VHH binders against LysM domain-containing GPI-anchored protein 2 (LYM2). Designs and how they scored, part 1

Every score and structure here is a prediction.

Target 1, 295 residues: LysM domain-containing GPI-anchored protein 2 (LYM2), of Arabidopsis thaliana (Mouse-ear cress) (o23006)
Amino acid sequence: QMTGNFNCSGSTSTCQSLVGYSSKNATTLRNIQTLFAVKNLRSILGANNLPLNTSRDQRVNPNQVVRVPIHCSCSNGTGVSNRDIEYTIKKDDILSFVATEIFGGLVTYEKISEVNKIPDPNKIEIGQKFWIPLPCSCDKLNGEDVVHYAHVVKLGSSLGEIAAQFGTDNTTLAQLNGIIGDSQLLADKPLDVPLKACSSSVRKDSLDAPLLLSNNSYVFTANNCVKCTCDALKNWTLSCQSSSEIKPSNWQTCPPFSQCDGALLNASCRQPRDCVYAGYSNQTIFTTASPACPD
Unless a header shows other numbers, all headers, positions and changes below count from the first letter of the chain; antibody chains aren't numbered by Kabat.
F, E and O stand for the ipSAE by ESMFold2-Fast, ESMFold2 and OpenDDE, each averaged over both directions (binder to target, target to binder). V2 = 0.75 x the mean of E and O + 0.25 x the DockQ between their complexes.
[cut] marks letters that were taken out.
The coordinates of atoms that the task and the answers printed are left out; those that the model quotes come from them. Centres of patches stay.

## First folded at step 4 (VHH)

Design e7 (from e2 with G50D; framework vhh_etentamig_d1)
Fold by ESMFold2-Fast, scan of step 4:
Structure e7 (fold): chain B 295 residues (1-295), chain A 120 residues (1-120)
Amino acid sequence: as target 1 above (295 residues)
Amino acid sequence: EVQLLESGGGLVQPGGSLRLSCAASGFTFSNYWMSWVRQAPGKGPEWVSDIYSGGSSTYYADSVKGRFTISRDNSKNTLYLQMNSLRAEDTAVYYCAKGRDSYLSPYDYRGQGTLVTVSS
């Protein structure tokens, strides 16, 4: 098989995924946010570990990669972005240019044509709106949760180089993408790269479940009352803390964290276990004992 | 109704110089960065250079860095590309492009272009 084989057949049918976007021309975070229909700029800032006060008009240099969070849905064995990501055809647009230049090679014109049931991709008209099906996956890798990242392969890249760049191995990349070696690695086509996610205590019944963050990223969750960060240097453990940096949504004020079981916190460790974020409901923020002993 | 009108192309010898201009209308020119994009015969479009709305920041493709200079005059709604030390590989139609303000706008609106031929 070729690059772009984003299998999505596990028990999780929807999730957050990432695509690596770059433009041959300079752009802004505003333009990227709009192009990918990202509802909250903070999602882009968090995925790229940018300061909260970063302007929407912040320049993105030509060929600079920005990680864009997308909502992924599994359908018929593959993962694709939701139907909110849509492009309206403008003067002089051709479908291949939309795929390669506007969306940076993250999708092919054949795939756009297929999902929009376009009989003749050479016969498109100004004002037509097309769903842009960006590749993604929600599948676990060897039983572990990962953040799937659609990486657009650069000319001259090798599996080993890409694996080293993203902290994985060439066997894993080859197997995940259904390829045998570098000769099947196609330049300017997306490759499914599994990014290790920080371990989380978020409950399966939490409104933010599953909460998956890759290294050097953050999110605001629990109606902006909780900030979670992922840092490999902290033993790949998701670090969540109450936050007042952003005004709460839906809630007038942030509810207090639920109390942890003191007996459970003192079990089987030389020091008491940490009381960690375990998700939220419409009424409360949950906590639980950390599964690992404190360092 | 964004309109971009490129001019200044022509036949030039290797090592020579040309200055391209682009007259912009139909939008607030000073609010947008501007770009030059070229397309050589039989090849796809290649980005050449960008300039920010105020003119204080410029960026260049590696193939033209040190040889080409992008500039703008916001009072005249005009974009320029000064091309020095021209090479046969610079032969292309050069297009002026407006930066996008949203996905509802064209990706990079281009005018009819201006042909640059570098030949002895």
Scores: ipSAE 0.000, ipTM 0.118, lowest interface PAE 18.8, mean pLDDT 83

Design p5 (from a5 with L105F; framework vhh_7zox_3)
Fold by ESMFold2-Fast, scan of step 4:
Structure p5 (fold): chain B 295 residues (1-295), chain A 118 residues (1-118)
Amino acid sequence: as target 1 above (295 residues)
Amino acid sequence: DVQLVESGGGLVQPGGSLRLSCVASGFTFSSYAMGWVRQAPGKGLEWVSDISSGGSTGYADSVKGRFAISRDNAKNTLYLQMNRLKPEDTAVYYCARDSYWEGYFDYAGQGTQVTVSS
């Protein structure tokens, strides 16, 4: 039983999504990275706006929420995490413990049983590996791109409190999750929270498309050659800059930002537009004119 | 299981030399870029040097011309030759495996202490 349906039926069938993870016991970023099969610790650091030099052995206190990026796929009208997230059964494990304690209530034992085609969920064996289908979505909200965040509802929460916490509204949360009021909020179960994404000029044919960042987060893209940040105080506009903070991957050296056409920058504006990041290919970094005219 | 074991640290006087070694196990060493990072007392991690699977090297400006990174793929061993050591080089030195995907270090050893003092 989930609070939200995590509907995923739009034109985008795969994307990056977020889950809010907490453990009842103290843990580390290393343990969280391993549990969720996150390849790059920096993805967790960026999602939580932590310094680049944060140790992977950084302590995470009991009940402290860490935002974990996951790869989302739409299946049968709902979004689920890909098969990279799996759990190996240990001595004395039962599926409900795996769901509620190991994965912090982000999934139900019924859903684990269903996707792994377990005939009897009470008859699991040590060493069995099960796919953990975490809830997610890639759907646009009212035609706008959002970052879907699976929020585990705290006991005593209201839609108004959650809406205020995440910068949305009661009506949006209720509609997205198929509920009509606070009485239908289920404690310790995930709720689909739509986080507003910064506006991006990234092309649809870019290897990082769609590049969606929620407020107060960062990502390194274009093989670590570009750092993008999202800050609501900067007009919800994605800010991408050439970066040398980290070693390039796949490329020997970072290619320069492609030059913007001066005529394109001057189109329909009194002053030239900014030349902004528009994505990358296997060989080049693309740029385009900012959609907004400078004043 | 990935394991990186550093050795060769110690106390050395300014202008001296040390050679650090790192023995790797639990992965195909020759397929990964490897590097050295250090942490001085009370400071954050600083990238020192790296070497690609093909032998291409990079160095931080603070050590360029004094340090030399090398690898022996047959022995699964990474080296850092440190020459003309300065007090500012005092730090715990970590051997690290570069991520295949991201150009960051995804595993590091427990470190070896280098102290440069008279």
Scores: ipSAE 0.000, ipTM 0.177, lowest interface PAE 13.8, mean pLDDT 85

Design p7 (from c18 with G105D Y107F; framework vhh_brivekimig_d4)
Fold by ESMFold2-Fast, scan of step 4:
Structure p7 (fold): chain B 295 residues (1-295), chain A 120 residues (1-120)
Amino acid sequence: as target 1 above (295 residues)
Amino acid sequence: EVQLVESGGGVVQPGGSLRLSCAASGFTFDDYWMSWVRQAPGKGPEWVSSISSSGDSTLYADSVKGRFTISRDNSKNTLYLQMNSLRPEDTALYYCAKEYDFESDYFDYSSQGTLVTVSS
């Protein structure tokens, strides 16, 4: 048996997911970005709530965990990272070293062998390129959107400790991963941890739908015209604001936020609802009335 | 005190079916994962299947996947194992357990068991 199932069988077949990466040796954000084929350093900065001016050459200490966004695809009931993440075999590499040391235990050598149809995992050659199928999921939890996080289990960890660390519970972790208890937690293997997402008003037809952010993270969306942040202290509500910090992509100038129709603000709350970001199209940034009442 | 009473065992021909039941008392049944464990003559205990407290998650040993179905009725404090396409190698004493520890091959509580014999 393995630590996690990473089931991916819901209506959403592709999504953004997270993996927790650490290295036994000091590294840099540049090296991590390259290793995981992350096209924009800002997505790593946002996932780790690091300042926008953080250097790509910033040191990452040994055993320091960095959250890395990956593109997840569901296939045959499980979620795996897309084929952009590849590793080229170097002198003296063995497949188990690639899995445990280079990718920090996020994948097993057996899984690398399986998806690449390697006849003999002990006979690999310098220069061969292999797809690295990192575990992920796009499934909802109890009907709610979550950010799936592949957590590498530390030796001596318990379900209770991991649940407390990430704001979930033992039963949820056990059920999601198809395990019965602590005895089935495998050290240095990935566990599917559901991170609560901030509530979002992004429309299903938005180009950034679904927009899911876990606590203490940010993202730039709407061609870099909108910055969204997730902070549990703000009632787990996604906070999106117009931003000029990053040059717009695809647009010469950011379009203004559409004004909320006054009829969408209602008296079910003691105060009028806020007008919040609702996504974007190739021409427009949408807004709508917040589904939550202000305090 | 924790009490588990298994029933439903018997003698069947290969390809036959049996449904095992386990009546639980002495604890809050719907708070615990429940398991079926079996012991064949001359062998150690072998885990068969487990079900979550709510019944939403089920796990099966590779030897029984697709043939056995575990279920529970929390209103009756009863655990079930539906066994289909039985094989001679399924012959064993079947035990109901409150929890099963996969690493130490330990179960929290088991009783007398119910005997299943598959003979040709």
Scores: ipSAE 0.000, ipTM 0.084, lowest interface PAE 23.0, mean pLDDT 84

Design p8 (from c18 with F102W; framework vhh_brivekimig_d4)
Fold by ESMFold2-Fast, scan of step 4:
Structure p8 (fold): chain B 295 residues (1-295), chain A 120 residues (1-120)
Amino acid sequence: as target 1 above (295 residues)
Amino acid sequence: EVQLVESGGGVVQPGGSLRLSCAASGFTFDDYWMSWVRQAPGKGPEWVSSISSSGDSTLYADSVKGRFTISRDNSKNTLYLQMNSLRPEDTALYYCAKEYDWESGYYDYSSQGTLVTVSS
């Protein structure tokens, strides 16, 4: 049984979500990247606000939590990770060990058995590959965009403590997870935690829409031509800038940011509005006037 | 022979600060990751923080993030732990550890540790 319900129904059927992964044994970012089938190490570095030059062989200590971005899909009213996350059975593996030790309690052996239609979960063979359905969601929370984070509940935790840790409140956590109080929190099971997202000016027809980042994270977008950072201390505003730190993908060279209309920048403010990143297409990087006045 | 000598422990009130030091000898200090591990009375050891050989990468347990800062001085073969906003729950014997096998989480902390007591 999972602590949270991870409802995923809304108008968005796929999105990027986060899981909080920890291992009882020391590991590396390389091993975590491989385990979760994360294509680019930078996605993990950005989710954890680690320096861009951090080695793939960077040590991760026992019980240290690493935020791992996953591709989420809504199915039958709940969110699950896509089929890319698979585990190959090794000698002496049992499904409960895979769930609790390999994937840190983010999934149950019953759920692995169910989605892989395993006739007898006690009868698995070395070399078999099983889809690992990690919990996630793409739903908005009270009309607001959030980054859903699958948090594995620690023994002795309360809703209040978890809410305080992640900048939310007891009522929101309880309602989102379909629980009434602390007595329904199950240790070593995932809880759906809504992380506030920085406000973004990315247009809905952008190839990176919706671009949602939680506090203290960054991403490279627009074929590695733009770096976006989310910092609560910057008024929860997504900060995007042109970057030459990474070689462009798909493009020979980065196109320049589109010019903002000066009249729109000066509209209804005593100081000109900032010209901010508004997404990209296969040919251009878009900009728009910031919605807030820089008084 | 690996030798690790901790110091800097003491009694402090909740909200106080303390700085721990670890003098290392018997190995090439700047070739190894170093860690702080603590053990509260009657409980098992709990990993607190780790720092890379160069000092450029640091890792923290969730319980101490934002309050503790690990650092090292390779010219002095010394590891440090700056502890701020101390809580009664931080009361423990603190051990400096050379990583024996970091992939399996084994630590070499054959020292006697330094006692930190947070009480009013």
Scores: ipSAE 0.000, ipTM 0.093, lowest interface PAE 19.4, mean pLDDT 84

Design p9 (from c18 with L59Y; framework vhh_brivekimig_d4)
Fold by ESMFold2-Fast, scan of step 4:
Structure p9 (fold): chain B 295 residues (1-295), chain A 120 residues (1-120)
Amino acid sequence: as target 1 above (295 residues)
Amino acid sequence: EVQLVESGGGVVQPGGSLRLSCAASGFTFDDYWMSWVRQAPGKGPEWVSSISSSGDSTYYADSVKGRFTISRDNSKNTLYLQMNSLRPEDTALYYCAKEYDFESGYYDYSSQGTLVTVSS
């Protein structure tokens, strides 16, 4: 059973979500990337604020948590990872082992059995491939966009301890997960934790809208031409800068980023407003005046 | 220098089959996810399929799922695409690519591609 409901009321919506993965044995970023079908190692590096030159063979210690971005789809009131995350049954595997040891408790064997319509979960064969439906959500919290994080509950944890760890409160966490108190927290099972997202000026018509980053993470957007970082110490404001660290995709060269329109000049501020990233299209990178005065 | 050399393209009738190969050099082949990307005449590039570094995980565009099979031989530094039940809309230049980012359509390829034409 899961500790949280992972409600996702936008039945047709999709988004990027996060899961917190740890292995009881030492592993590598390469193994984690492969296990979760992450197409680009860079997205794992960004989610964990690791340097871009971090090796795929970087050791991940036993019980070390790595945040893994997953593609979330909402259907029939719940969110699950898309069909891309599959596991091929190996010698001596049983579904409970796959759930608890291979995927670190992020999924239950009952859920694997259910979505794969397995007639008898005790009769699986070497070489069979099963979809692994990791829990997620795309729902807003009280009208605000958040990054949903599937947190595997540690034995002996309290709702208050988890809330404090992730900067939320007991009431919000309990209501989001449909639980009344600590007695309903199941150790080694996922809990839906809403991570505060940095405020961005990304336009609703941008190809990367909504651009949601949790604290201490980064992403490359606008065909790798723009690097955005989220740091709570910068007043939870998304910081985006032109970047040449990664080869541009789709474009031969990056369009200009630093130019702003005349709205910048209309501020009732002591200094002109900062020019900030506002998204991109297939032709241009948008910028806009920051909503706050620069002094 | 990353070098990717595609081969195996040709002209086939609808319902036919082709097997594409990509010989890779200039990097540690078994360290990278590999992809097939195609570009039809007058259109932008379209991702077709990806395979993990070990070969344990494979992914396909909906348009080719059930018809194409991606595979790799790490001992030979070679990527393959088995194409069955070919349709006129599969006509394109096919490129193999190192490091594909499905979010932005990013891929690293350095070759001329191999032409597949499906025509009656």
Scores: ipSAE 0.000, ipTM 0.185, lowest interface PAE 15.0, mean pLDDT 83

Design q10 (from a6 with Y101S S104K; framework vhh_7zox_3)
Fold by ESMFold2-Fast, scan of step 4:
Structure q10 (fold): chain B 295 residues (1-295), chain A 119 residues (1-119)
Amino acid sequence: as target 1 above (295 residues)
Amino acid sequence: DVQLVESGGGLVQPGGSLRLSCVASGFTFSNYWMGWVRQAPGKGLEWVSDIYSGGSTGYADSVKGRFAISRDNAKNTLYLQMNRLKPEDTAVYYCAKGRDSYLKPYDYAGQGTQVTVSS
């Protein structure tokens, strides 16, 4: 049972989403990375605006929330994490413990049982592997792309408190989750929180499309050749720069940013438009004139 | 599918005015920058004006101070108010949907509306 419905009914069937994870026991970024099958630690570092040189063994205190990026897929009107996130049953584990303690309340044991077609959830065996279907969504909110964040509700929380914490409003939060008031907030269960995304110029045919980042986060894209940052204080505009901080993953060397047409940069503003990142293909990095006129 | 339907063109004398309209459908109009481009007989496409989703506008030097672009997101409609028209403004005017491409800033254009400025 979740607080929010995590409806996923739009034309976008897959996307990147976020979950807020905390553990009752001290852990490390390494353990969190492994638990959520996150391929690159940098994805966790970027989601939490941590320095690129942060150790994988960095301690995470009990009850400290870490934002974890997940791959979301929409099916039958709801969004769930991809099958990459699995848990292997250990000695003395029961499904409710896996849901509430290991995955911090982000999933219910009933949902784990349902998606794994477990005949008897009380008869699980050491070594069995189960898909963990974390809640998510790819739906636009009022026509705008957002980063959906699965927030585990704290006992005694209000819609106003949560809305203020994440830069949204009571009516938006209530409508998105299909609730009418604070009495319907379920403690220790996930709520769908829409995080505003920075505006980007990434093309629909780009391999990283749509590139959606919430405030105070970064990602490395274009095979680690481009670093993109989102900062609300910079007019909610995605800032992407060529980077040599990380070795390219698929390319032997990073291709240069494609040329912008100088006439296009000057065409429709009092000042020249910026030449900005517009995505990438297997062979090249695209650029375009910024849709916003500079100040 | 994306559709853009222009109207408001016609014959006008030098110094006159016309207002072009473009009704958009098949996409979330308010999320895209929109523009007007024109093509005079025997010439290439010339960018005229654009407007961002937030309302910021730009104009070609040839029309600056004479033309005004605007949008009504509730009606999915783009407008171009053309004042103090010159014979050199004679062209087919196309409504264009913005795109994020360094080679081609517009990914869709309507069928166009003819503007003729002549005595």
Scores: ipSAE 0.000, ipTM 0.080, lowest interface PAE 23.2, mean pLDDT 83

Design q13 (from a6 with R99S Y102R; framework vhh_7zox_3)
Fold by ESMFold2-Fast, scan of step 4:
Structure q13 (fold): chain B 295 residues (1-295), chain A 119 residues (1-119)
Amino acid sequence: as target 1 above (295 residues)
Amino acid sequence: DVQLVESGGGLVQPGGSLRLSCVASGFTFSNYWMGWVRQAPGKGLEWVSDIYSGGSTGYADSVKGRFAISRDNAKNTLYLQMNRLKPEDTAVYYCAKGSDYRLSPYDYAGQGTQVTVSS
């Protein structure tokens, strides 16, 4: 097992995190949504940059990785998924099969046994429900917010290959996971990969704070009135626009973006700054001046 | 009691064709994904192809354009038409029943049918 994996310092009690899920056989988004107790399919669609009209019966090919958003909590120095993710034992199930095949190696049978206080993991019964503690973290990396992604290591992978795949470096991955080199990298085990988050103007008192999105993802926020996207090709800047693509959840109609202070837009720039999304409350969508000058 | 019975395997020369069949019983066949997985001597299981009850299909890159999966829900039968066979297609081929509600790779597999591609 990789030691020091998914450290969660407890400076943040809860956050949103990601796991990379794949199955050896084809499955559907419906089955993945159910398995991970994801309440809204849009969360999965956004995490994978899939069209909004993607059917929940959409095929997921064998070994195709789907990013699944999970709720993470720091506990006793490590991050684990909340108790909503549980599995009911079926005929012929054994805990190792549940861990390696059903949950794609994202958890070990030892960890399932530990958190559920199972005295003998070989004595499980049909119908028993067990919490599945998926690995995660809420920790900042070198003072920056990141999206922690539980990556299941493929046989024959190196730290350098994984770092290149996810836009990080070998040293960062090694230090974050408490390993020295490739010899400690275990196939079919989760590795904590820090995904760079787009820079956000969302204020700390916003109902969607902190709003952290990794590259090539989107989210609907402000009761579905605002769509935010993260694209590395747009200078890693969170792009939020008013949207009518989805019916508002709590509001009958979307309130307009609050008007920006003209003096704030003209502060310290040759050209006026853009007025950008800064979060929301129960009554208002907030705006602020963009963090960078247009020229 | 779920049962899957494969047939249609055999010895064939490179470039030849075979059609595998799998007769299913003990469950509502039309409600489940069905697929083919194979195991070459000394190797692990490799997914080959699958088909949903509604007819949507998927194929491993190694067999795309050469294999065609189909099903007959009235006969509870799954088929794999294998064309332009290569020596590397030599394996035991297993019919497999998928599980929608558990996301198990497959709930059940038959005894398998041997396919040997050799001159």
Scores: ipSAE 0.000, ipTM 0.164, lowest interface PAE 17.7, mean pLDDT 83

Design q15 (from a6 with G98D D100G; framework vhh_7zox_3)
Fold by ESMFold2-Fast, scan of step 4:
Structure q15 (fold): chain B 295 residues (1-295), chain A 119 residues (1-119)
Amino acid sequence: as target 1 above (295 residues)
Amino acid sequence: DVQLVESGGGLVQPGGSLRLSCVASGFTFSNYWMGWVRQAPGKGLEWVSDIYSGGSTGYADSVKGRFAISRDNAKNTLYLQMNRLKPEDTAVYYCAKDRGYYLSPYDYAGQGTQVTVSS
């Protein structure tokens, strides 16, 4: 039994979500990347605000939480990770061990059994591959875009402590998770925590839409041509700039940012607005006027 | 099917050195963290050191600066270079493999190798 509902029934059916992973034993970023089928190590580095040159063999201590980005899909009222996240059964593995120890309590063995249509969860064989349906959501919270974070509850935690830790409130956490109070908060089970996202100017028709980042994170987007950062100290505004730190993918060279309309930049502010990243297509990088007036 | 064969132990005087080896078979050695754990007489199992394929290492505080772990993935062999040995290092040393995606609980299948540090 999970602590949270992870309801996913809004207008957005796919998105990027986060899970908080920890192991009771020491591991590496490489092992975590492999376990969660994360295509680029940079996605993990960005989610954890780690330097771009951090080795994939970087040691992760026991019980250290690493934020892992996952692809979320909403289906039948709930959000689950895509089928790329698979586990191959090893000697002495049982589904409860896979759920609680390998995946750190982010999933239950009942859910693994259900989605893989396992007739008898006690009769698994070495070499079998099972989809691991990690909990997630793409739903807006009270009309606002958020990054849903599957937080594994620590023994002795309260809703108030978790709310304070992640910048939300008890009522929001309780309602989002279908919990009446602290007595229903289960240790070592995932809780749906809505992380405030930086305000983005990315167009809905952009290939990276919706581009949602939580505080103290970064991503490389537009085929590695653009680096976007989220910092609460910068008025929760997504900060995107052209980057040459990583070789472009799919493009031989990075196209320039499109020019903004000078009249739009001068509209309704004491000083001209900034020209900011607004997404990308197969051929171009879009820009628009910043939603915030400069000082 | 996993087999770990430890060697290189023996009797050595305090301040001396020994190099332990572990030959692994029955699994893809380069995909796993490998480590050394030890058991002193009348005590429980103690983690000593571990190493990942890419070279990341960890050491127990009791051995930092004295022991060096290394591996040869082409030979499926793990090593522990032990320098400035102390009587407190006396133990049976076991080569250990993790269970896949993390280190513990360690799988170890060998008989271990006895290290005795005495004058």
Scores: ipSAE 0.000, ipTM 0.109, lowest interface PAE 17.6, mean pLDDT 83

Design q17 (from a6 with Y102L; framework vhh_7zox_3)
Fold by ESMFold2-Fast, scan of step 4:
Structure q17 (fold): chain B 295 residues (1-295), chain A 119 residues (1-119)
Amino acid sequence: as target 1 above (295 residues)
Amino acid sequence: DVQLVESGGGLVQPGGSLRLSCVASGFTFSNYWMGWVRQAPGKGLEWVSDIYSGGSTGYADSVKGRFAISRDNAKNTLYLQMNRLKPEDTAVYYCAKGRDYLLSPYDYAGQGTQVTVSS
């Protein structure tokens, strides 16, 4: 049994979500990247605000939590990770060990057995590959986009402590997870934590829409031509800048940012509004006037 | 019945060296990665070093360049060579199976060996 419901029935059927992973043993970013089938190491670096030049072989200490981005899909009222996340059974593995030790309690052996149609979970063989259905959600919270984070509950935790840790409130956390109080929190089981996303001007028709980043994270978008960062200390506003830190993909050189209309920048504000990143297409990087007036 | 028996601890002066040993029985030692964890007085468990079954090693930043982990599969023995010891290295050192390793104060594979670095 899981602590949270991970309801997923919103207006979007797929999204990017996060899981908080820790190992009882020392590991590396390479091992974590492989375990979760993350295509680009930069996705892990950005989710953890690590320097871009961090090595794949960077050691992760025992019990150190690493945020891992996963692709989420809504199915039958709940969110689950896509089929790219698979585990190949090794000598002496049992499904409960895979769930609790390999994947840090993010999934139950019952759920692995269920989605893989395993007739007898005690009769698995070396070399068998099983889909690992990690919990997630794409649902908006009270009409607002959030980054859903699968948090593994620590023994002795309270809703109030978890809410304070992640900048939410007890009522929101309880309602989202379908629980009434602390007595329903299960240690070593995942809880759906809604992380506030930085406000974004990215257009709904952009190739990177919706671009949702939680506090202390970054992402490279627009074929690596734009770096976006989220910092609560900057009024929860997504900050996107042209970047030459990594080689562009698909484009030989980065196109210039589209110029903002000066009249739109001066509209309805005491000072001109900032010209901010608004997404991209196969040919151009869009900009628009910031919705917030500069104070 | 898995057994891990640590030895080699003792009192040593700052800048000195000690070699810890861990003799394993009850399992196929060569098939498992192994590690060392320590607990200083009044502190929680701290990972020190590990060595995988294939021989690759890892070290905590606090001991990197000073400690060297090794294994002898023929003798079912794990070693930790500790050089340039500091007072901060004073702790009980525990031998543990890497894959089955739990860092809880109540979950370690051996009884531990005391290392005291003092003049």
Scores: ipSAE 0.000, ipTM 0.126, lowest interface PAE 16.3, mean pLDDT 83

